# VH-VL binders against q9vpl3, part 3

Target 1, 224 residues: q9vpl3
Amino acid sequence: RGKINIQRPKAPHYERARVVAVTQPKYPELPKAKSCFKTRAERTQQQQENPYNEIIAREVRNWLDHSRLVAFFHLSSITADDIFRVRVQLHKQNLHLKSYGSKIIEQAVKNTRYEAIVPLFHSNHCIVFSPDPEKTAALLRIVRRVPQMVLLGGIVEETMLSRNQLVAYAQMPGLHAVQAQLVQTLSQAPGHLIQQLQAHQNSFVQVLDVHAKNQMNEETPKST

## First folded at step 1 (VH-VL)

Design a6 (framework fv_anetumab)
Fold by OpenDDE, second read of step 2:
Structure a6 (fold): chain C 224 residues (1-224), chain A 118 residues (1-118), chain B 111 residues (1-111)
Amino acid sequence: as target 1 above (224 residues)
Amino acid sequence: QVELVQSGAEVKKPGESLKISCKGSGYSFTSYWIGWVRQAPGKGLEWMGIIYPGDSDTRYSPSFQGQVTISADKSISTAYLQWSSLKASDTAMYYCARQLWGDYFDYWGQGTLVTVSS
Amino acid sequence: DIALTQPASVSGSPGQSITISCTGTSSDVGGYNYVSWYQQHPGKAPKLMIYEVSNRPSGVSNRFSGSKSGNTASLTISGLQAEDEADYYCSSYTSSSTLVVFGGGTKLTVL
């Protein structure tokens, strides 16, 4: 009696295979939580076809030019609802959460002083804008409660800051201008910032996966 | 002063398409959500959905998902609600409203009455 | 289905204080302090009366107040006046796919 190789069960007879195939309950694919963020591919496709890309790019530039605080975030496994909640919370603090396609960002910042931010936008991302650099602390407080949002860096008072520098800035007392100057003096060259941001992309994804699993905080209050 | 002005009353037949408008003024149109609320005759308020004109982020109530389309033209500070094919059951007053912080409406349009009858 | 339940009708005499309740079916309804109240007169658009459970917009009478206990939010109207006769709707932010939900409305009659 030939030893039933349990490791490679013989393919069932064609007829049995058909019956099994038909009787296997097609569990409806759990609706893939439609990531509010169209896949990179979908975004890219939409961007190519959208005659308004230039308009949006101008909008992005306008936000950048008029914001004294800009923060860049990586988004991992965040739902549309979660984004909305965060947006609401941020809005209460006069912080404006925006999401743009990478191509739009590239177009917007090409040949501008902001060109250095392009590498930050290779993945799902969002940007928070504010006319008030004093809101940096508030921003950080809010986003700390959102594990799906990973701070990459930012711009404060026209100075590009790393994640750590931005955190430090938020903790500094006194005049924002003085703070920014101090941070700038202490800051590493912009090139180093970009390298750090790129190096951490993979780590951020991993951290975000862990946090996505810990999505406990459905209860983030809107009011600070 | 913040103001939302809606388009005029509409009388349509079943199967017809319709697009109604809501124009905002007196504030930064791109910085606030605009929501649509339906009120059938003698019935309560029903949240339909919202749009953020700044980036056209649109959210629908599950009950209205696929039934209507919400859009906005930020260049003219106008939000839209549209039907591809009207039903008699779409007969209602439709309000647009500015939504603050995602949870309440502080300014409302005057409403647009849509009547769908054969 | 996430729903906010209101009494169909409430009545009071001028000068009295009345309370309209709004009860969520789950903790997800009215999560935390995101309950709003609207007044609607016949043929008019709704007017925001209370936001975030107890905050009153500018221009709204101090006779209107809001509170919440557990899953029940309440709108209290003190010193009832004839002009207060209207429909009142509560609303809440939801944690579900539905971002905002309205209660069924309460008709307030001033006797």
Scores: ipSAE 0.013, ipTM 0.504, lowest interface PAE 8.4, mean pLDDT 81
Fold by ESMFold2-Fast, scan of step 1:
Formats: structure tokens, sequence, C-alpha cells
Structure a6 (fold): chain C 224 residues (1-224), chain A 118 residues (1-118), chain B 111 residues (1-111)
């Protein structure tokens, strides 16, 4: 097995509940008085604004602005104990695993050069941030042991990279800056890269669905 | 440009110690796992173990745990496979190979033939 | 130690297609998309032909393709050529007791 004894199962659930609470729309009750009536425009504006969403979106922008390595993952069902172990191993390497709701991600990257990543977060996901791009190899080594996390792609030195390009970057010591510039020069339109990342994510979801169905069909009886 | 070069063939007697080497070049040695694979005469491939040279994290196959020691010296980009006391059953071809995150072997060394006989 | 199940031998004629199977469990082939295939000619080191079920490394002919269904992975070689005559090994990541398990190997004969 190789599992850790110490568990914090409620911590991830608590954090998720906080995010859900922040992302849910607020519907304030208005006082029953004609002099306190709000116009339709005022009600619409009030419904659009959520101060917690802005605070969390600012946190995401701060991570993006101060991270020279950002990696995107599809996340399958994983136990609280397993994700805790992964977070600990990543943290030792100055790698920070974060999860945010799709709406918060969209709000954070809207009108930025990274707006194109939004479609990657319409399914279960997580993101790893680091200020140190030299940690890409360490990241890939750690995640290799976590089959529930599937690398979709990333951003290195503000350049969007596919899975294969990010893997190649990790393999080129002493040539990191040169390789990043070459990748940027050879990159097709941003839409093409996002299409590749979305295709990979969709293919993985399809594989999981087929695998689950095949496992149900291949149930073996106990030995007699 | 990526290359793995292994040490030359060895002929030993039972009970003798042995250390064979695998030198990597053309890539970041500390960023990849190095695996060791054994192939007994006329038999198939057997995975022995893997080491991550960056922190010397080592994993062994249950069949080889306690029988061999895998190590690496990152200052000279070299991985090692070592026996404290050889047995006739250790006669085999030994390959080192670069493994991407413990997944697949993308580059292989040429192999080191170890013959153990009286 | 656990090993993946491959047929001991397969044969075909030039220009034909052959398929080699590799059967494991839900803890290896069935559980993960981390299956690789290796070609070994007599007296030579193995060469990676397919990785992560269906991907080909640079320099490997498109005649080689990989797939997986349930607990069984398959290597298909189309347009069979004399130089394809070799031993073929599958390998998979495993979550059970080790990181990697190999299949027993399949001898391909081109007649």
Amino acid sequence: as target 1 above (224 residues)
Amino acid sequence: QVELVQSGAEVKKPGESLKISCKGSGYSFTSYWIGWVRQAPGKGLEWMGIIYPGDSDTRYSPSFQGQVTISADKSISTAYLQWSSLKASDTAMYYCARQLWGDYFDYWGQGTLVTVSS
Amino acid sequence: DIALTQPASVSGSPGQSITISCTGTSSDVGGYNYVSWYQQHPGKAPKLMIYEVSNRPSGVSNRFSGSKSGNTASLTISGLQAEDEADYYCSSYTSSSTLVVFGGGTKLTVL
C-alpha cells in the first residue's frame, strides 16, 4: 500500500464547502416598503456582485502572477489521505496544489493573456503552482505516482505548453530559457493549444467511462 | 543525444562481490529515474528496481529486495547495481534504462553480461 | 512475483497484420493507461515501440499501433516485414507491490 497513518478528511471537505459557499449566488431579501424599493437595474447589479468571488479571484491572479510554473491536471476520485500525501510531497519541493471553482478561474483570468485556459476547468481539476520552473521535473516525478491526476498541460515563464512540451521542458537542463523561447516561437495559435488540451481531457474522461463499464462486465467469481 | 553506457562484461565466482555501472549523458541525470532490468539466458525481461538520482529514492521488485543494492552518484551521472555475494543464479544480462516517472523505458544501455561460475 | 500474460509465439507472412495480447489485472493494465511495448532482436537491448498504451516514439514506424480494452492491451503490427521478427514484451505500471511488471514475451516469426 505505502499509505500515511495521519488523515485530515474534513479539511478538504471544509475547504470545498467554503468555495461552494463563495461561488453560490446571493439573494438578499429586500425590506417591504415602497420607499426602499430597488429598481430592476439595482437588483441585477446586486446579484452580479459577490465580494468573496472577487477576493478568491484575486488570490488566483496572485498565484498566476508570482508563479513561473503552473501545471493543470484532471483529477479523478481520490481519497483525502492520498491527496494529503501528494500535497505534502509537493510542498517539500515548493509546489502548491490548489483547487478552485470554474467560475472563480474564469473571473480571475478574464481579460488576461490566460483567458484561453477556462475550458480546461469545466470538469474536475486541480492546479499546481511554483515560483521555480526548475521544479518541473520534480513535479512530474511526484505526480507519476498519482494515477488520479492526469497532466493536461501548463504555463512556464508565461508560455502555454502542451503536456508533451512541458515533459520536454523538464528534460532539457541548461537549455530551459532557449527551449522556452523555441517553444514560444514554434507554438501555433493559442486556440490550437487549448484545443489539444481539451481533446486530451475529453479523451481521458471517455477512457474512464469505458474503463468503469469494462470493470463491471469483467467481475470474477471467488475461487472454489 | 541521450545515451546510457554500461560497464563491460564480468566473469565471477560464487561468493564474490560485484558492482556494475551505467553512465548517463545528454540529459538531466537527476530529473529521470534509472531502472535495472535483468534477462537470464533464454528468459524474458525482469524488472529489478528503479532509482531517482536527484534524491536517491529507490524502489525494488520484491524478487530482488535484499539481493542487490541500487545506488547513484549524481556528480558523475552514474547509477550502480551491486551484489555483496554473487550466486550462480545471478548469471544474466543486466540492462539499465531511463524511465520517465517510473512508467516506460525510453533509452536503454547496451547491457552488461554477468557470468557466475566455479 | 506477478507477470503479465502474453502468447509465447505469433507468426505471420510479409504484408499481413498480426496482434499480440498482454493481459493483466485491474491493478496494472486494467487500472492505468501506462502500458508500453518493447522490441528485442537477438543479442540486442530492447527498443521502446509504444508507450502509454498507444503513443509512438520518434523513429518508430506507424505500422506499429497499440490499444487497450479492459485488462488486455494489444500491439498490432501491420504490413509485416522481415525485420519485425523479434521478441516483443509488454510492460505496465502496477499499484500492487512494485512500480513495473513485464509480460513473459512473445516471439514473432515472419514466414
Scores: ipSAE 0.006, ipTM 0.425, lowest interface PAE 14.5, mean pLDDT 75

Design a7 (framework fv_anetumab)
Fold by ESMFold2-Fast, scan of step 1:
Structure a7 (fold): chain C 224 residues (1-224), chain A 119 residues (1-119), chain B 111 residues (1-111)
Amino acid sequence: as target 1 above (224 residues)
Amino acid sequence: QVELVQSGAEVKKPGESLKISCKGSGYSFTSYWIGWVRQAPGKGLEWMGIIYPGDSDTRYSPSFQGQVTISADKSISTAYLQWSSLKASDTAMYYCARPFEYSSGLDYWGQGTLVTVSS
Amino acid sequence: DIALTQPASVSGSPGQSITISCTGTSSDVGGYNYVSWYQQHPGKAPKLMIYEVSNRPSGVSNRFSGSKSGNTASLTISGLQAEDEADYYCSSYTSSSTLVVFGGGTKLTVL
């Protein structure tokens, strides 16, 4: 929605930009040397960005708090058209694909139980949220057809799960210790899961490194 | 290609022990649940229980809790169903099955193991 | 544990449509969208025909369709053919300790 106009115009203005440009006074501006301090306009712009950043971070926190299913993916190069098709398919299942900058995610999860997920977002990533944990199976079936999205892990009913645990949960909701480990997960150090999820990222990097080395590289003979 | 291959038919006497197997191939064995389904002669399908081989989490139907043991050996991608003491009422066809593409539907079934218990 | 309720038998003629019902409670069929349907020919393992109420696996004819209303799920077979003659079983996820419950089965006869 745009801002409400205090006075409703009686006739349509199809060339609004042209009309606005004509009515705005133009004055020559004298060149100003760069200030040692930010200008008032620059400080106002930065203040506007601060509330916007907080709003986005709060949105991420709300998604985390109100979603009983959160899945983390590594995202390889994908066209806008292809990701839009995936987003539409997910949305029909009440699955919400979001992409946020790593700094915003860090701000959103700071001082929360989810702070441990920050390392997952140092590379290209996306997140899928849903209030319905039974949609995990639908999620995995949809993303199975999207090779650019690689499942890293997720959170179900506030319990952090590895990739394999999410797959198990998708096949039979509630069977893979989700309900049993809810309290335990909140009390445990996040190190193990983060190392597991980073290992998956490192394995992907290792595959790329091996592929690069496989092209015209020599290996030293090694015995057992 | 996903495949579940079960052990051969068994003929036993009441009171004997038995262990039948279900070997998975063509997929990551530790990433999928395996369920066991029983079908008595001329009767319908009965759910026995399920195991997640990755951590050996096992859940039994109340009718089969304490009557059978479900286990898995992930080093050879094989699930097992075991009785310590067979009864004539254990005579049935036993199937193992794996869920379809991240769903609770059982798309991949073993061929079945016929167990006959007679005196 | 209580099995889901199916009619013992249903019959139809080639080209007709038939429907098989599967009735449970709010803790199984009514509470979750995890209803599956299986076809079993004599001497064979069951074959998945429908999963998650209405989805068909690859290779299953579009003559087979599934639906659910309240505590009752239904399998509909249109354009009935002789090879459809088989036993049909429904199943559902259940919040009870059984986790999965099967229906009693329905014998379909093609007259």
Scores: ipSAE 0.018, ipTM 0.540, lowest interface PAE 7.4, mean pLDDT 76

Design a8 (framework fv_anetumab)
Fold by ESMFold2-Fast, scan of step 1:
Order: C-alpha cells, then sequence, then structure tokens
Structure a8 (fold): chain C 224 residues (1-224), chain A 119 residues (1-119), chain B 111 residues (1-111)
C-alpha cells in the first residue's frame, strides 16, 4: 500500500539538480581589463571567439521582445531546495525564471530600447519573464516569501517601471491599459489645498475614464 | 505541433550542385536557431553549422566552412543547406534540428535527407 | 572536429542499470554545464533524452538520468528495457571554433 510514497523521493532530487544546473549557466567571458586596450577589430574578434555568448544574447532579446512582463531581481545566496520550490510556483503561473551573466545581458540589450537595464546587473541577479502582465500580482506574492530575491524593477508593455511603480501596478486589478494609466496618475503631484474643487473634478474624470475604457474593451457586453 | 520537414532523398554525381530544405511549422521560425547535422553511413553525428533565420546570422564548423552554404527564407519558414560541387564523400544522411531555448542542444529534429553521390 | 570520447559499446540485462560515459576537456564538458544526450534507433532521427547535463525533456522516462564530474559526463539508464537498445550520443558546447561537438557514440545492447 505504500508503493507510491516509496517512489516519490527520487523525482524531487533529480528536479533540484536540474534547477541548480539551469540557474547557474557557465560560459567563457572576455577579460574586462584587457578589452579596454584592444582595437575595434580585436574586440570584434574576441566576440567572434565566443559565439555562444551571441547565441544566448539573441535568445535573451527574444524573451524581452515576446514578454509583456519582465521583472528584475537581485538574487542572494539561496538553497537548491528553496529555488526549486520558487521555480515550480512561478512556472504554474506562466512565469519563467532565468539567470544570465551580466556580459550576455549587456550584449543582448546593447543598441536596443532595453539598454537602460544594464546597471541593474552589477552582481548576482535573475529575471522573470511572462507573456501575461496580469501575472505581476502572482509574481510578487510568490517572491514576497523569498527574502533572497529582491525586486529591482521591471518592464511592462515595453515601459520601464521602478520597483515602487511595479508594486503599485501589481495591486491594481483590471485592464492593462487602465493599470498603466493609474500608475502614471499616482506618480503625479497633487494640487495645493486651494484647488480642492479641481481635485474632485479630476477624480470624477478618472472614474469616467476607467468606465469608458472598460466599456471599450467589451464590444459585446452581456446583459443578465 | 512543432515539426521540421525535410526535402526528399537525392542522388547526384560528383561535381553537381544541390540544395536541400528544412521547413519549420508550429512555432515562431525566426525565434530559434536551426542547425544542420551530418551522419555518414554507419558513422556518428557531425555538427555542420547553425543559422538564425530572423537575420540569417550563420555559424559553421571549421570542417564545413567553405564546403557548404546554410541559408534561410523566413517568408516561407524554410532553411537550406547547399553545395556548389558535390564529392563522393558528401554521401550521408543530413538532419536539420531546432536549437532548444537558450541551450546549445536540439529538441526537434527533421526526418533526415539522404544524399547519395556516385558516378 | 574533435569528438568526445564514449565507449563503443555497453550491454546490460532487463531491469539492471547501465552507465555510459562521455569524456571531453575543460573547453567543453568540463568547462560548461551544457551536455546533452541523444538516443538513435536504426533508420530514425536522434531524440533528445537529456540536456543541460541532467534535465529531461517532457515525455522522457525518469529511468534516464544525467550527471557530470570534472571532464566526464554520464548517462545512467535504470530499469533497463528492450526498447532502450539503441545508439547513444553525447554532445557539448565547446569554446573552440566548432560551437557544438558530438561524442563518437555508444551502442547499447540489451541482452
Amino acid sequence: as target 1 above (224 residues)
Amino acid sequence: QVELVQSGAEVKKPGESLKISCKGSGYSFTSYWIGWVRQAPGKGLEWMGIIYPGDSDTRYSPSFQGQVTISADKSISTAYLQWSSLKASDTAMYYCARHIDWYPAFDIWGQGTLVTVSS
Amino acid sequence: DIALTQPASVSGSPGQSITISCTGTSSDVGGYNYVSWYQQHPGKAPKLMIYEVSNRPSGVSNRFSGSKSGNTASLTISGLQAEDEADYYCSSYTSSSTLVVFGGGTKLTVL
């Protein structure tokens, strides 16, 4: 009667080894100090000497281009068991945890709209990708219980968001367009107390705007 | 369903040109590298080269650089392997295969194209 | 142009475990965690069994496992079955100009 229980331990051990291998890729790196003294031709040759970096960089660009949600984390020392549990929970929500070397990320985003993210990867890091920006709340709920993962910021619909803006976005249910607008509105300074009537008028306009946007996204609304 | 479908078997004479094809379906063709692998009769697998169809960036094994040309036409989701002048030693099974994610391994393989070069 | 070293043949009986080794250098197997294993039945295309040293693709039996120590990677097949009789090839990324290198192949015979 215990046959199923006897067999269970083998799968988790293999899965943990696999997750560790996936999250710790190894590849050759170009020496930083020496590269600054090389000619353009020599720098191009060094890049050519490591074609693996370029292949991975292209795949990173594909993830960035096809993901509507990208979240950046600093990753402190974490056990294989802990990262395995986090990986499983994220995967169930269509969230894909990836770890890449800083050099590869720099190569992937160089001369692209994402180049601004490079300074975030000065030490150990990981990135979570998803085609669904509505999963931002699920992502942050899962990561809240993983103190080794510290949110640095993210990209939603090609828009760079700070840590605070991404957290605010996650707390707003509804349509992506509405959520993005609300984030921008929250970042704006309110008027002086003397403009109380204007503040009330703006609140009313925001309510109408949200309703109008919901209406526009329901081409054929259901009636009872 | 993800699949790679290769062109049919070829019988050629030494010195003739040849172009074989590999058509991808069921996935974003321009988002994955496609590799070519050769297997001579009764022998093992040999990596020939790889192409990224999105911009036609191509990398060759030194053993095949200058001997073959790898190309792709993204409008019809097809990759090609071409010889300007075939040799008897080119007799082999040729496989195309899709690069897996960010790892340099192949998860989806074509059925193979047998190329026979004899006088 | 450099092939990884595999034994030409290995054999086992049904229900037993066998291990196939794949030895390279610090520029391929030893330098990277990018070792894959392929199964090839006669007249068929290769099938990916293991990638990234120990990862299994969906649909591959958990009887297949991979590991690595130094410059040597290993494929272990537990609970050996008749259908496992095939040629097995290891492969690795290499920092040399070839990008990908394959092993010479191992013929597994199920006695």
Scores: ipSAE 0.000, ipTM 0.423, lowest interface PAE 16.0, mean pLDDT 74

Design a9 (framework fv_anetumab)
Fold by ESMFold2-Fast, scan of step 1:
Structure a9 (fold): chain C 224 residues (1-224), chain A 119 residues (1-119), chain B 111 residues (1-111)
Amino acid sequence: as target 1 above (224 residues)
Amino acid sequence: QVELVQSGAEVKKPGESLKISCKGSGYSFTSYWIGWVRQAPGKGLEWMGIIYPGDSDTRYSPSFQGQVTISADKSISTAYLQWSSLKASDTAMYYCARGELYFDTFDYWGQGTLVTVSS
Amino acid sequence: DIALTQPASVSGSPGQSITISCTGTSSDVGGYNYVSWYQQHPGKAPKLMIYEVSNRPSGVSNRFSGSKSGNTASLTISGLQAEDEADYYCSSYTSSSTLVVFGGGTKLTVL
């Protein structure tokens, strides 16, 4: 069983949600007759009817502020059983699928650095949170099998990324590749390691630039 | 280079216990499901159950719940299918297969383990 | 248990197109887009050919395509080749406690 870190009271709502998700029983996905779950529409409506919207908005803000990976999705029609299956698989990768009403999200991010995400939530949506940004590749692999979830964009290490930038981030060499490269330079002067890290950052920027450029070309209409 | 390698063929008598194995390699073993599928001689495929090695979350077909035990040892990237007491009707080819999101979609399969139970 | 309904056999000639049907109910094939198709050659393990009704894994020929209408999913093989001769199984997620159900299998003969 997982426990809430009581030494960190600054994130009680986030930690409480995390503990519930982590300690949640992991049983086979059963027909709705044997499970206590709600559809996306039912959850959204229930949240809008909640008289404590401000409390829920604070929990959303805590999730946003304490997660190093946040991904935003458009959610098409999906059954409660299917979304629960996706939620279970995501949870196994320390990825937490949440849904909140658009007004609650707007209230949570109003006057914050995340306010720009509000337009993404005008239609049906869901959000995936994780403390582990290295799980971005796993997230996109899982969601690739769920056509009802369409990636809109995200936040990685407090940096807002477009859909294409987040996909490019997921395709980068992982921590293991970076560590292997650093090992090869450990016997050399510290200045050489700094140059190596600088080269990696420049390569990443180039990948993002190419990706953005390709998206621009794809969105350019044929004018003839 | 994803591979699932299963243990060798077994010949047993009714009432004996048996444990067959499926070793995964070339991927993160704890991040994917391992399912077991049975194929009786001359018959079709039957889904038996599935396990997620990362947390040992195990799910069974009602036809096989109580008849077999599915387990995994993540330290050696190996899943198991076990019988406490074999029956002649357990004679079949047993396949393990890897799943990512859904219990119904298997992208890589083991070579199969033939289990023959006869008196 | 109850399996999805497939024809026992289908035959075709090289270069022809053939279709294999897989019929279920609204609680499996009709209710979800989680239909997979597997190819099994004699003495070999099954190979995934189609998943999520119509998607092909890397390495699977574009001659194989999948579709679904109501409670019936279909696997179509175009430009039929001798190596396509095999048993084909459909499978689907089901909302019943069984979770996964396979079809009875279809033997494809290439004459």
Scores: ipSAE 0.098, ipTM 0.531, lowest interface PAE 5.1, mean pLDDT 77
Fold by OpenDDE, second read of step 2:
Structure a9 (fold): chain C 224 residues (1-224), chain A 119 residues (1-119), chain B 111 residues (1-111)
Amino acid sequence: as target 1 above (224 residues)
Amino acid sequence: QVELVQSGAEVKKPGESLKISCKGSGYSFTSYWIGWVRQAPGKGLEWMGIIYPGDSDTRYSPSFQGQVTISADKSISTAYLQWSSLKASDTAMYYCARGELYFDTFDYWGQGTLVTVSS
Amino acid sequence: DIALTQPASVSGSPGQSITISCTGTSSDVGGYNYVSWYQQHPGKAPKLMIYEVSNRPSGVSNRFSGSKSGNTASLTISGLQAEDEADYYCSSYTSSSTLVVFGGGTKLTVL
């Protein structure tokens, strides 16, 4: 019975080696120890970072990290009163409407998995957060009544979704987990998501209307 | 102009049922919450509950859960507060107010309904 | 039980500035930013004076202002007038229970 040479373990079988290679946590390369000596430029950039902006950026990160549903909206000409009304309605459903500056968003998502959302914030925008992905349908129902809010896309269960994908997700019957997995499979191309987010700004209102019609909520006051 | 008009004062005996009303006007009744607030004589304001007439979503304070029923008829822009069996301790001024849960903003108030329960 | 604590009474002379505090007992007193203040004259319905800590509704005097520090919200009335004599109530949303809670009220006397 040959002494297992502990110093030179036999190379694992090819198949095992492949599995180990795939299952080895790709530890992000330890950021090369940026020399503690922040260049004058980095110091100046840091000094220009308003401590207040950092706090807000941290808040944004916190919202992103604790939300299972995130929706991004473009805001057209909307009054403060209308925003307030929508905010209240959203809160009723445990949906939190927030608005942040583009710079703050950039700072908040820099070097994070959310960095891809930065292009969505070139204009007036708002974000809706929720810890409950089941509220996606409720969100769409509420915003349908607000033509000034245009859905751009969102994140559900850590998956980036286009506008159309969010609508589809909301319409899916059954366990939200299954829906999220399906959407994840569909969203694997970040590039395609950005294109879809840009192309369908005009069709979203129609999609939301269809969604609302399918939800037998009788209570749409006929705007006579 | 936004206005909430409540029903008139009530004098009742213990054990009797009561339903008081609050009619909203001058705004979209189905788009705002209606809350009920109790104020016992010489005491502070107590939040009882709130209803969204648009979908009849109703929420109660734990202290009032099961003690009262809040309802609304959107067809006539009216909210209701009702008791199945009144107690002497229910003697109070009752206000309805327009507002929203979560924001704690009651921007318009009814004139109040005095309910007196005495043997 | 989430409670908002107010002083029972405050007093001031005409022209003075007074402050009424409202302190939450729990950090759970919902979004620190959802504090409202109401004025109630004897025999009258309450009136909204401040919402979301520092915002004034239309028609409310600029003598009324709101602020918050930590778990304490404050209503400040500057240039005190006789008409300001009333009961003042703070309120807040509680996130844990999805409820509205009122403070115990503060009686303001204008001396």
Scores: ipSAE 0.013, ipTM 0.517, lowest interface PAE 8.3, mean pLDDT 81

Design c4 (framework fv_cemiplimab)
Fold by ESMFold2-Fast, scan of step 1:
Structure c4 (fold): chain C 224 residues (1-224), chain A 118 residues (1-118), chain B 107 residues (1-107)
Amino acid sequence: as target 1 above (224 residues)
Amino acid sequence: EVQLLESGGVLVQPGGSLRLSCAASGFTFSRYAMTWVRQAPGKGLEWVSGISGSGGRTYFADSVKGRFTISRDNSKNTLYLQMNSLKGEDTAVYYCAKGYSYGEFDYWGQGTLVTVSS
Amino acid sequence: DIQMTQSPSSLSASVGDSITITCRASQSISNYLNWYQQKPGKAPNLLIYDASSLQSGVPSRFSGSGSGTDFTLTIRTLQPEDFATYYCQQYYSTPRTFGPGTVVDFR
């Protein structure tokens, strides 16, 4: 007696709400597979076999599959109260702010065309999901007032977009414009279609490279 | 609640054999590596042996290689240390310890004293 | 085998003091180092893992730092229950090796 929602959920379904806290995901203290005699790489491999991580990774894959808009953000230090206010405001626009561990993201996107996003999650991060791509403008309007959230890029209608492309998309009017863009993409010769997707991926990778380089220049915080 | 309970420590003569047991509860035993660490009276900690969660890999300190064998029975949640050809320098409190997801040895038993003397 | 050394071998301190214990590895172990506390007649207790991460339930007055070969355990505002022996342990390679211990005793 599974529930099915043809229009995709506008809010997290009941089971997801039980796992994800309003401000951040809460993970139970579930025993994990572990060998204390492994190297760091082997330890990472063993942790990837945790049954709970697979459940959450499946949840992430479900969000990716059923969201027509996915936006990736770097998240700087922010208070629980501030992120809660942002989450509430986003939720009113059918935008769902989620945060997942990097290993879970890696498991979710492994062997998919979205594997290139993994480096985005080496630092503090969050993701906004929505079934409604027309809400991209509302998303950017809300996030402009939250300097701790820095847009890195996203996925719209299964197409990876750079930060600049996502900003441009936010200026497009309505669902008809999105459908027109999809028709244009699909009508291209196979070589041109692959090149277009590769260009989007390369732009996204460039965003990652800039972000990583900026973070590599970080110094130990002085005030503490 | 994680619990580790060692048993089997007794007085044995040099050259003798002894098997230690560690009964585990409160966690999924088969998912964690287990270890034995010993401490001679008035001395520091010495790692003795380790075993992977599945039992497929075993590790030993050079001082006990060829004399000690580590094993586990995941259906009984029990860890074993078979000690053969015991020497006076094997006299110690033997601790059973659980592997840790973010490091090493997060839970320890209370230890069992093995004395090797005539 | 990786050899571990600790300094000092023992120290005398009073309640309220801040103390520092040093651990050195014979070769680089990155941050694969744990600190344990052991009270007389008791099993060791994990204080710090991955050189600087505080174990759940351990008071915030304990802190660890270092990487490579040189590591430090610091106890701020020493409490009566902190008089114990402290051990470092590497888990970079097998066999696992412990430092010889540092005894923190009452003055």
Scores: ipSAE 0.000, ipTM 0.391, lowest interface PAE 16.3, mean pLDDT 74

Design c43 (framework fv_cemiplimab)
Fold by ESMFold2-Fast, scan of step 1:
Structure c43 (fold): chain C 224 residues (1-224), chain A 119 residues (1-119), chain B 107 residues (1-107)
Amino acid sequence: as target 1 above (224 residues)
Amino acid sequence: EVQLLESGGVLVQPGGSLRLSCAASGFTFSRYAMTWVRQAPGKGLEWVSGISGSGGRTYFADSVKGRFTISRDNSKNTLYLQMNSLKGEDTAVYYCAKDRYSYGLFDYWGQGTLVTVSS
Amino acid sequence: DIQMTQSPSSLSASVGDSITITCRASQSISNYLNWYQQKPGKAPNLLIYDASSLQSGVPSRFSGSGSGTDFTLTIRTLQPEDFATYYCQQYYSTPRTFGPGTVVDFR
């Protein structure tokens, strides 16, 4: 409405605290600190044998296992305030934006069917999880307004999808109709659409093949 | 209180098929991975198969790959193990277990169901 | 596959003794190791997870330690109900593998 008072009430600190509490993720307790000061040797040894990585890797595995929607993004430089606003918008749709180091992700997906996604995380990245795959459309609508987040692909109902396949999925009527609609779309075979999906799939497969070849030609995990 | 109850274990001839069931209660079944572990008479524990909470990811020991299928019905809180082409070596007590972290922490176990494969 | 070995295969101890069981992995598994207790005729029960964390409801006389390839389960002040077989199990890699078990007998 055209109300006389178009100004929103201002309570920055209280509103920020409330929103942060709502969007604050639950994390496993960090291993107990040994001291405020660490020698160089203690610091390097802690980096090499970091138990925090084990705990967070398990958190990532649990998110992957219990989320029916997982979306992978490249994340360009973005301000803390901007990413916070994106997290708030996503959280309202039961979409959980998480950031993990590439080594933690590698550790989490090692010996799972999703190990092939590791090459996607060699640069700055983030992941969005949701138990509800019907929220894919809401996810893509929100991130369309965030140019710093570039969709790389995802997992829906435990199936790895390319960027274009995930976009196509978002346009389908509810989950129960997805398979039938996708079959109809593919059987009608518009040349450029089929070629685009195959090209994207081939690009993703090529990335996976390069990773597999690198793994075969290189020694086991690089421990320094 | 978490409870797991296996059923379906019977005497089966070699080459036969059998389906085991595990009824779960006391926790949100769809949020946890589940596993089957077997124990041959007088022997140790052998992991057989695992399934993710949603049911789309499955894992198998090499000894049962291609012969066994794991599945779940989250609406009925029930885990299944379909066993085909049964061999004498498959004779064991089969336990279902709840996987706390979806990758190997088996915090609650059923009582087991005995499968005997013999002529 | 990661092979798990346990030593000793069996041991005899008196009530009140402290005993140690060792578990070795064929490759480094960090702390992705659990310990289970199985009493005769019963299903296994979880004692220790993540190498050293005590499962809720398990008596404090049980403790675990180790990382990488070598792990230890210690039972302080052994009780009659501790007569059982103890198994270690790795979950670092698929397939999940158990040790062959250590039988604890009271003599």
Scores: ipSAE 0.006, ipTM 0.436, lowest interface PAE 13.0, mean pLDDT 75

